VHH binders against q9lxz3. Designs and how they scored, part 30

Target 1, 367 residues: q9lxz3
Amino acid sequence: MVTRRRSKKKKKTKRKKQSSKEKEKYQTFINLPCDLLQLVISRLPLKDNIRASAVCKTWHEACVSLRVIHTSPWLIYFSKTDDSYELYDPSMQKNCNLHFPELSGFRVCYSKDGWLLMYNPNSYQLLFFNPFTRDCVPMPTLWMAYDQRMAFSCAPTSTSCLLFTVTSVTWNYITIKTYFANAKEWKTSVFKNRLQRNFNTFEQIVFSNGVFYCLTNTGCLALFDPSLNYWNVLPGRPPKRPGSNGCFMTEHQGEIFLIYMYRHMNPTVLKLDLTSFEWAERKTLGGLTIYASALSSESRAEQQKQSGIWNCLCLSVFHGFKRTCIYYKVDEESEVCFKWKKQNPYENIWIMPPLNLIDLPLFDHRI
Below, E stands for the ipSAE of ESMFold2; O stands for the ipSAE of OpenDDE; V2 stands for 0.75 times the mean of E and O plus 0.25 times the DockQ between their complexes.

## First folded at step 14 (VHH; framework vhh_7z1x_3)

Design m3 (at its last look DockQ between E and O 0.28; V2 from the best seeds 0.00; counts 0 for: pae E 11.9 > 2, grease 26.9 > 24.2)
Fold by OpenDDE, look of step 14:
Structure m3 (fold): chain B 367 residues (1-367), chain A 122 residues (1-122)
Amino acid sequence: as target 1 above (367 residues)
Amino acid sequence: QVQLVETGGGLVQPGGSLRLSCTASGFTFSDYYMNWVRQAPGKGLEWLSGISYEGGSTSYADSVKGRFTISRDNAKNTLYLQMNSLQPDDTAVYFCARESGTFYSEYSFDYWGQGTQVTVSS
């Protein structure tokens, strides 16, 4: 009675393969690559951005990162005597004093995306500094002339951050130095000097769409494309503005603006035509507010017309012992504020505050 | 050669109006800021008004603010000064002046017209 115990083994294997295919179908919008998600979110109006931020943690982070919280730039003053820093919020008209002994001997070179580029002319040290978090990112040492202008493309926390400067201008050649995020050393590029013979110094530098735009003190505009290692002087006639007391250049969403200041005249606003590379005078900023400082200028599109601070040029001024700001309306017959005076470029700079200002120890409401 | 020629001056009664013109030649007119300056008898030069390249920015001395208006027509290479509510103290030679093309000029103006006489008298 040879009992046939054969056949039960085969059935178990088939079930495991089916479960892996079903997981592929629910590629929910939740699993979008970060770059694509950011691209999508960047096109959402603020209202929809807020809604999108409630979807999941990843979307929340992306939305918050792209929320152009129209926070007004702050003005930072640099003391010459006691290494003290004064932050001024023009929206709240509040001042905060900070001390950074670690920055003793440093001067400001540039500001963008909430970061300061700081340089020590005695030690040739260069670093990025966030005055709100006190974070510091050191750079390789660089010898440069005292009046040399520098700029960077974005926050140093980004791997795409580029630092740019012109280290030498001779009769025949221009020497450019660039530093890429995580690079070991400065890249040096030498180009033929095609600037006008009356060239003295670069006055303004802005980064836009992968290119550094450099304005000379004679009004000539040059561009440097780091990706192509390309340098060119634009053929456009420099806006020859005789008698200007100063100029500011800023970038907003790919558009480049140039503002000239005069002692007895209202400011002149120019916009660069990116096709012809010619400057055109503008009667309006299209709702843009420009926060202007000698080394760098910030721009904001103010959505809320209610504050009365739209389509304005904002400048630092000293009124007695008080540091304040003045606003020039560009499209209105604004009285020339004769209170504006050319300042030392290294004494003040506009800086973007972080979005989460509530967490900043600076606002200890206890005083 | 750069030339500036003022016209439109004359005799006017107090409270009257005049329009001055300055015709520019020998340079690209739109590339320069233009100004009006006057000199009264026995007095120094007085700046009155300035205008930017395309007229987007204008400025006035306190002495003429609200009464005088500066404008320009770049197609005609002409600068204008509309003068209203003229007073005896406005009696002067009026000059058109081009600002220097350099950012840092010790001199505000590099070229002047010959001037036009404005006399305000009862």
Scores: ipSAE 0.008, ipTM 0.322, lowest interface PAE 9.1, mean pLDDT 82
Fold by ESMFold2, look of step 14:
Structure m3 (fold): chain B 367 residues (1-367), chain A 122 residues (1-122)
Amino acid sequence: as target 1 above (367 residues)
Amino acid sequence: QVQLVETGGGLVQPGGSLRLSCTASGFTFSDYYMNWVRQAPGKGLEWLSGISYEGGSTSYADSVKGRFTISRDNAKNTLYLQMNSLQPDDTAVYFCARESGTFYSEYSFDYWGQGTQVTVSS
């Protein structure tokens, strides 16, 4: 069972028991002090936040400020049968269904900076898609194997955007393909294979501090530095082998985390020591929230505690026929409430919504 | 070459006990979760129990919880299943299975032993 933990607040050292006089000063909607208004607005779902932002200039500024600071990543579920896509906002615990005919026949590869990288395995077409603006940026074609992973370094609107994939691993060689911004075609690079001989696939890729970190199914970590066209295998190994339920890797402000999932046992959290490249086990996320999905994960610090999404691991799950998340507190060593099962990697992915949602097509408040 | 060899099967009367062993070779045994699976006559495979790298974490199917105990000795590259309170419906071929090292597969076993017969009859 999911163990629900409600932490007692410690940042409020000011007496929470305000006098009746002090409460009266903060009870009007229009004249509330900014700090109290932000607290009230932070309890609203996104839809009600958007409505509240239309009340007056002061409320608009407070609502937009809270969107900037406290929005969480959203989970996108991809339909197997049509062009329908379900977008789940964990802050509202509510879904909306969208239709993206632009993506007919495509599957997801990676997400970063509010963009999805999408691939059509029949036509070998590759494109960036922003589900919030519906902007589409086509890329040169490339054949990819079903289990091949691809990542990118930043939004495709940047001239520094780089696509990266490992196309082939033989006993002797590793072949990498990259695509930089306005190149005519994919660049192919071949390196001596220094990986363990029982490695099969790269399962996780993150971009951090100017380089791609690539993790194999056996826990071997490799690094590709695109500025040097340099590939090497790092010495560290996780102290525990990954289990049947999967493994997730993410970065936050230059730090790299690895989360192992195995059956219904508690997740194991590891942090990469960037000096030694050894993995160190952590018993806490240190205030970080990780939104885990198979192809890429999102992370946030300083999330609003009232939403119930802070200092935890967020896992996508089907509960009956309802798509939702479970929230696991790593520092609370309790059994997982739901029997989480590894999902098809192309079924869902986390993505960070843009901060100014009121003017986007998906959230047209006029209709 | 990965190899798993089960021993310790045999005939036992209802209520009796058996201890199965599985000797592993050809891989680093301590790097893998290990499992026991059985197949009763004319039926499909049934997962029974699994154990973590150091043996500190175990899991059991409801059908055997409280009666079977999984353990491992990484120095001897050996997996064990202590089976107590055996009943006739425990009659099956018992397999040792290595859990695959993939990050996204549930109940994915890449190498199996040949199996050992356990027969419970009065």
Scores: ipSAE 0.000, ipTM 0.231, lowest interface PAE 11.9, mean pLDDT 74
ESMFold2 (binder alone), look of step 14: mean pLDDT 85; pTM 0.860

Design m4 (at its last look DockQ between E and O 0.05; V2 from the best seeds 0.00; counts 0 for: pae O 10.3 > 2, placed apart)
Fold by OpenDDE, look of step 14:
Structure m4 (fold): chain B 367 residues (1-367), chain A 122 residues (1-122)
Amino acid sequence: as target 1 above (367 residues)
Amino acid sequence: QVQLVETGGGLVQPGGSLRLSCTASGFTVSENYMNWVRQAPGKGLEWLSDITGEGGTTSYADSVKGRFTISRDNAKNTLYLQMNSLQPDDTAVYFCARETGTFYTEYSFDYWGQGTQVTVSS
């Protein structure tokens, strides 16, 4: 009785490899790279930016970051008696008092991109200072007259930051000093003096498109191109002499504006023709607001007509014992004679606040 | 050479009038911001009046407002200060000065005359 051992053929159940359907990650607009998202948001009008900010947290952050809350420049007042600084926000009409003992003996030279250039005439120390973060970037010492004008091209955190000053003007020669980011020393360049011989001091310096524009008190305009190490005095002059009360030069998106005023006259606005290098009088600022100070001036294009602040010149003033600002409409008759007074150029300067300051409890709400 | 020359000062009784003149050379008065200032004995400089260059707009200190008048003659390149209702407190050396185009908290001038003495006394 031959017991036939039935070999149970184990049916190997072929586990169907479920083809992992590649979830085509529908790249939803939510997963846009940050750079691309920012690019898209940068093209949105403010209204749409606000709407976009409600989509998700990432979009919110991007929108808020790009909401160039055209924060109006702030005014810094420098005390003559103590090392106290007063910040004034003209938009909110709020003041904040700050104390920077580290800046004792320093005076302001220039302001741009939220940074102050500070100089100590006793120690010949030069530094960049951010009043909002208290960051300090020291520069090589500069042996020069403390009353000379200085300018820089952009924030010192940028490797493209350039410092510029004229250290000497003689009958025959002009000496320029420049400092490039990460340089160890000042570069000195000497050029033939082609300035008019009478009363030439530099009063205004503006950087635009790689070039420093230098305006003298007599209305002469000189150009310095650091990349070419080129200096030239332009033949063009403002049609009128700069007013004795104020002369302000500013740059906006490659355009150069000159504003001057007599004590009892409306401001005159000139725009530089970059082709002919002649000044043309302008009746309007094209929607710009210029925040003017003796050492540097800021310009802002207001996107929203809501503030009523467009085509305006903003100036610091004392009203009684309170520091404030006045706005002059360029295209309208302004009561300049009653509001404007000359100020010490080193007593105040406009500065751009950081975008994130809205969160800084800097303003004592107690006033 | 730039020069300013003041004239017209003198002795006057209270309530009297004087006209000061300032003749400029080396620059045009009508193209410049011109000022009258004074210095009384033992006091600092006091700004009194100004006239703008092209605009010819005038301004006055409160101390002299309504009594003093600044004017100019372009043909003569001369600045004037008409002073009426003079008081003893108006006794001072009076200067004409060209204002600079620079920024200063105080009045800044690059050219001054020698000054002319005005004495108001009974």
Scores: ipSAE 0.006, ipTM 0.283, lowest interface PAE 10.3, mean pLDDT 82
Fold by ESMFold2, look of step 14:
Structure m4 (fold): chain B 367 residues (1-367), chain A 122 residues (1-122)
Amino acid sequence: as target 1 above (367 residues)
Amino acid sequence: QVQLVETGGGLVQPGGSLRLSCTASGFTVSENYMNWVRQAPGKGLEWLSDITGEGGTTSYADSVKGRFTISRDNAKNTLYLQMNSLQPDDTAVYFCARETGTFYTEYSFDYWGQGTQVTVSS
């Protein structure tokens, strides 16, 4: 590991009276209307945005809001030939190659909120990894079958973080294991199967509005609600797309999307209607940009940027693994593509960087 | 060896009916999702219907719902498609297909029949 910069909070000190002239000057500047404050802050480079966010709560909220608007997901790839991983920012066309040999033998299970859930199938070790901070949060060991999927609800730094996996499916029963943050052990729950076929695995899992949505290899959509300890299979199936080369599932603000990929055709985007549980094809993303990869999908509403990445479907794989990290404009049925070095879709994963990237040890580089 | 053989196609007048059959060998239809798919002249493939088990769930594309009925005879290992109220735009080659374990790839159907022609003309 290189060095971590330690942010020491200044200890609470006895306030010395400042000049009333200085107090009056700072008060008028700090109390700008929100729209003027946002205009001023939007013209700052990221470093100055971080500095400005320390002024007061109003400035902090405005600065953080603008960082989210101007920050896009990155790609991560773990090398198979050494103990390195590469972070790539497509919007800035910048990369960083880092070493972390403690993760040798681990694979990614799921990506969400800037964290990766990592599993070593030889040791049964399970941990969260943040590739930007290099923080690891170990989890209790769990044996998982080959191709068993696991997901989590939010960052492991939250007391609300919940891990979810389906450990077995039999004719009559489905067995679910969950782990709630800082619990002593995994919780096991058994439910009636309710699936219509006897050969089921889960290919896609998304957490949205407090529940896990699980798409099976047979096209059934199931739901697990941890607050109710409730399992059920939802009616209907996504429309079949013969010839599809794969799919991705993602969530944005409670909406669930499914993207069909093809070897020689443009992708199809479907949206789940949460009242009828019917899937409808989308001809427009309505300003939404979706970043899709095999083990996670991130979604972002983007303000118009110089890069032109807006209202796009961003894929780690396109046209049967021919291209990586491509931008597809659904409304125009057009593509803008570029290749970066790694073309294994399992290994190219979208991940959201933290909002204060410059203050992190990995990226506190010379300006 | 897995094989699927469609029969029952032919020429029919508008408003008429046909029943297609698909005989399977090398696997048990009741243990798999079975599908009907068609390809009209100059068009792409269109999924029509599926079924699992004797008491399994059936599903239909909107274009055929209420007119077509999928069924099977597990003793004969045979899948059927009853097509009623046929119109000229139902003219196509009709295929039966077995669903794979990964429904959303181009490998969604791992075995197909050779197809049977249905022509709806006055």
Scores: ipSAE 0.012, ipTM 0.327, lowest interface PAE 8.8, mean pLDDT 73
ESMFold2 (binder alone), look of step 14: mean pLDDT 81; pTM 0.813

## First folded at step 15 (VHH; framework vhh_7z1x_3)

Design v1 (at its last look DockQ between E and O 0.08; V2 from the best seeds 0.00; counts 0 for: pae E 16.1 > 2, placed apart)
Fold by OpenDDE, look of step 15:
Structure v1 (fold): chain B 367 residues (1-367), chain A 122 residues (1-122)
Amino acid sequence: as target 1 above (367 residues)
Amino acid sequence: QVQLVETGGGLVQPGGSLRLSCTASGFTFSSYAMNWVRQAPGKGLEWLSGISGSGGRTSYADSVKGRFTISRDNAKNTLYLQMNSLQPDDTAVYFCARDYTGSYPEFVFDYWGQGTQVTVSS
């Protein structure tokens, strides 16, 4: 009786190794180092910066930190073909296109403190315009010739804002018009013409310490003190080298500078001695950066050499080829060119952006 | 649209000659003074020569005086620069530029060509 030992085949239950779903570590941009994140965000237009700021706290902080950085003037271009404006930040090499149909027919007369003085030669309307906020402050109408220069002392939001222009220069008389903030009308002052009789037009006007300084195309400097209703032509003339192809006048903390551009040599910088009213050439700006354009006066004392624009002249297109803005280092006698537009010096104007770029209108990126 | 187009650049030996041309379009050519400007590698812009709208007045930089001659043909809307006795230091991109009538006596350039390369090498 052969007892057939039934070998119980132990069914080895194949434990199905659950394939660990490799959690595809979605490398979320959330874990980017702060420096890399800032680098990425710095490449975003403002609109996208705002959007990015909503992603997370880290992104928010990075985005906001980059919104405050613009302490340097921008360039503004006025299209001749349409009501479009282009803003350019040379430091960041960023462009922004804006459309202002409300400025149709207007031309820029002067820029200071982030504001444009705009004039319509057909309607004789004058207004202040802030291209960043679209704020408009109308002024009383004024008839003026196309070649007349205007300037203002500070932002029109200040009660101390004063407008200045020379409306007429005749053989015998100069007519000055001023407008004080909240005034009802223009004040007219007439003075004897003491300017040299050779083709005198006012080319540059700056305001400093309560006084308007007016430079003629012949190098004569005149001053107007509104508080005293006083006009005088100063005896000093800036030393001018032959071959000058333009000049810019700027004011910084009570000091007045004159920049001459030349066709074949480096720019020269002159500083006015307010005691002797003589011009002296300067080989250094003492850390000052001057943003020079025909219808604006902007300057900054740079605190840090890190921006690369320390002791520089930032020049809009007297010297411009291939659509460039030129940064001339005064101490090094060297220049760096940034691509911009081929335009005449009256079409490119330096303008101060607001400290907070959040206040900028949504850039229409559709153009 | 205003256009300026430079031609005539190339490679030339020291002591050689070259004639550059600039063809203008999109404006009344004879109404504007025209200029030649160059940029050497690593250097700034250098003005070389200017000519009045009528061609009656010419001016030259000291660096090119006696060697370069500016001329224009208003019927052909063309500016010329005859360059003689070329040296290695004349190696540059050469541009024609239109004068913008600003306030006298200052002149500004409002339009530029794309430039033409001139290389002087043995």
Scores: ipSAE 0.000, ipTM 0.250, lowest interface PAE 14.9, mean pLDDT 80
Fold by ESMFold2, look of step 15:
Structure v1 (fold): chain B 367 residues (1-367), chain A 122 residues (1-122)
Amino acid sequence: as target 1 above (367 residues)
Amino acid sequence: QVQLVETGGGLVQPGGSLRLSCTASGFTFSSYAMNWVRQAPGKGLEWLSGISGSGGRTSYADSVKGRFTISRDNAKNTLYLQMNSLQPDDTAVYFCARDYTGSYPEFVFDYWGQGTQVTVSS
């Protein structure tokens, strides 16, 4: 890795990033000087937006406002040859390579709200990691099977953070473990097994409106309400065509979406009706952009087509050992592949960056 | 120390069969999904097949579907690849790999064997 500081002592020719092919996007304006400032700032890449925010208080406020509206998730990749990870912004095609040896031996269990839940299968250690701030929050140890999924409700900095996993499924019972902030140990709850007996694993877990929704590999949807200590298997099954080779599940503003992948046909996007618990196929995302990976619950609405990635599925999928990001436009039924030049085995996870990147140590180590 | 050792490679005529084995040590074998990957001369790595820790789920690349069968014996800590109807295009070094994430299609392989050579030639 080459880490460079931008200082007066180590001057380098600074190249402006220009894109004549970048889609020109305009915000709705009132005829005021502030509106002109917003237009100028809206065309800046994230790095230049951060720099512009240091000009004065008025520019700072405008730049931060636009970061929220137009910030897209990044991909994170963990190297298996050293203790490094790579952060990648597909919208700007910019990399940041970082070294963090404290995570040696850990794997990602779940991502949400800019945090990763990390597990070391040799030490049974759990911790939260924020790759942008480099903060770690250790959790009590727990043994986990390799195919056991774990999820959390919100950032570990909140007193409301709750960890959830299904630890055991027997003929008669399902065992749930939860951990609520500041508890001494994991809480264990046992419920009658109501799942079909051909069940092998939980495939996806999302947290929405106070409950965990759990999808099995057989298409059965269950929920766990931690406030009521209540577990049940919901009626209905998502329509799945033959030949599905994977799925993703995510939440946006209380709405649950399920994406089925197929090798020889387009992905299908399903939305759960929370009244009937029936799944309905969506032929358009209505301006919503969904960023999906197996361990992520990220989604984002794109209201002003400024990012160049809008109204589509953004899938971080390995094709064999090759890393790709596939942008699928549901209403056009078309695929756009983006491919790295480097071919390294990494874990692809979508993660949201924080708004205040310029004050973080992450950006002192520029390349 | 995690170790994976492949055996069973060799020279085979077109249309022939081979069974590869991968013996695992240094970890709880049944806790990990396992995969077979190959590298043909002068080419990149190609994922071939994967199997869940329990053995209940299997997946195959299109290039080998119907010809190759992945299996495992968790009592013997051994992963297998039965290869039938071999063609010259199947000539490669074959590796077994431990799946860090445990999920398909999101593969991350953290430990690899040394590989075994398979050559398909008249």
Scores: ipSAE 0.000, ipTM 0.211, lowest interface PAE 16.1, mean pLDDT 71
ESMFold2 (binder alone), look of step 15: mean pLDDT 86; pTM 0.879

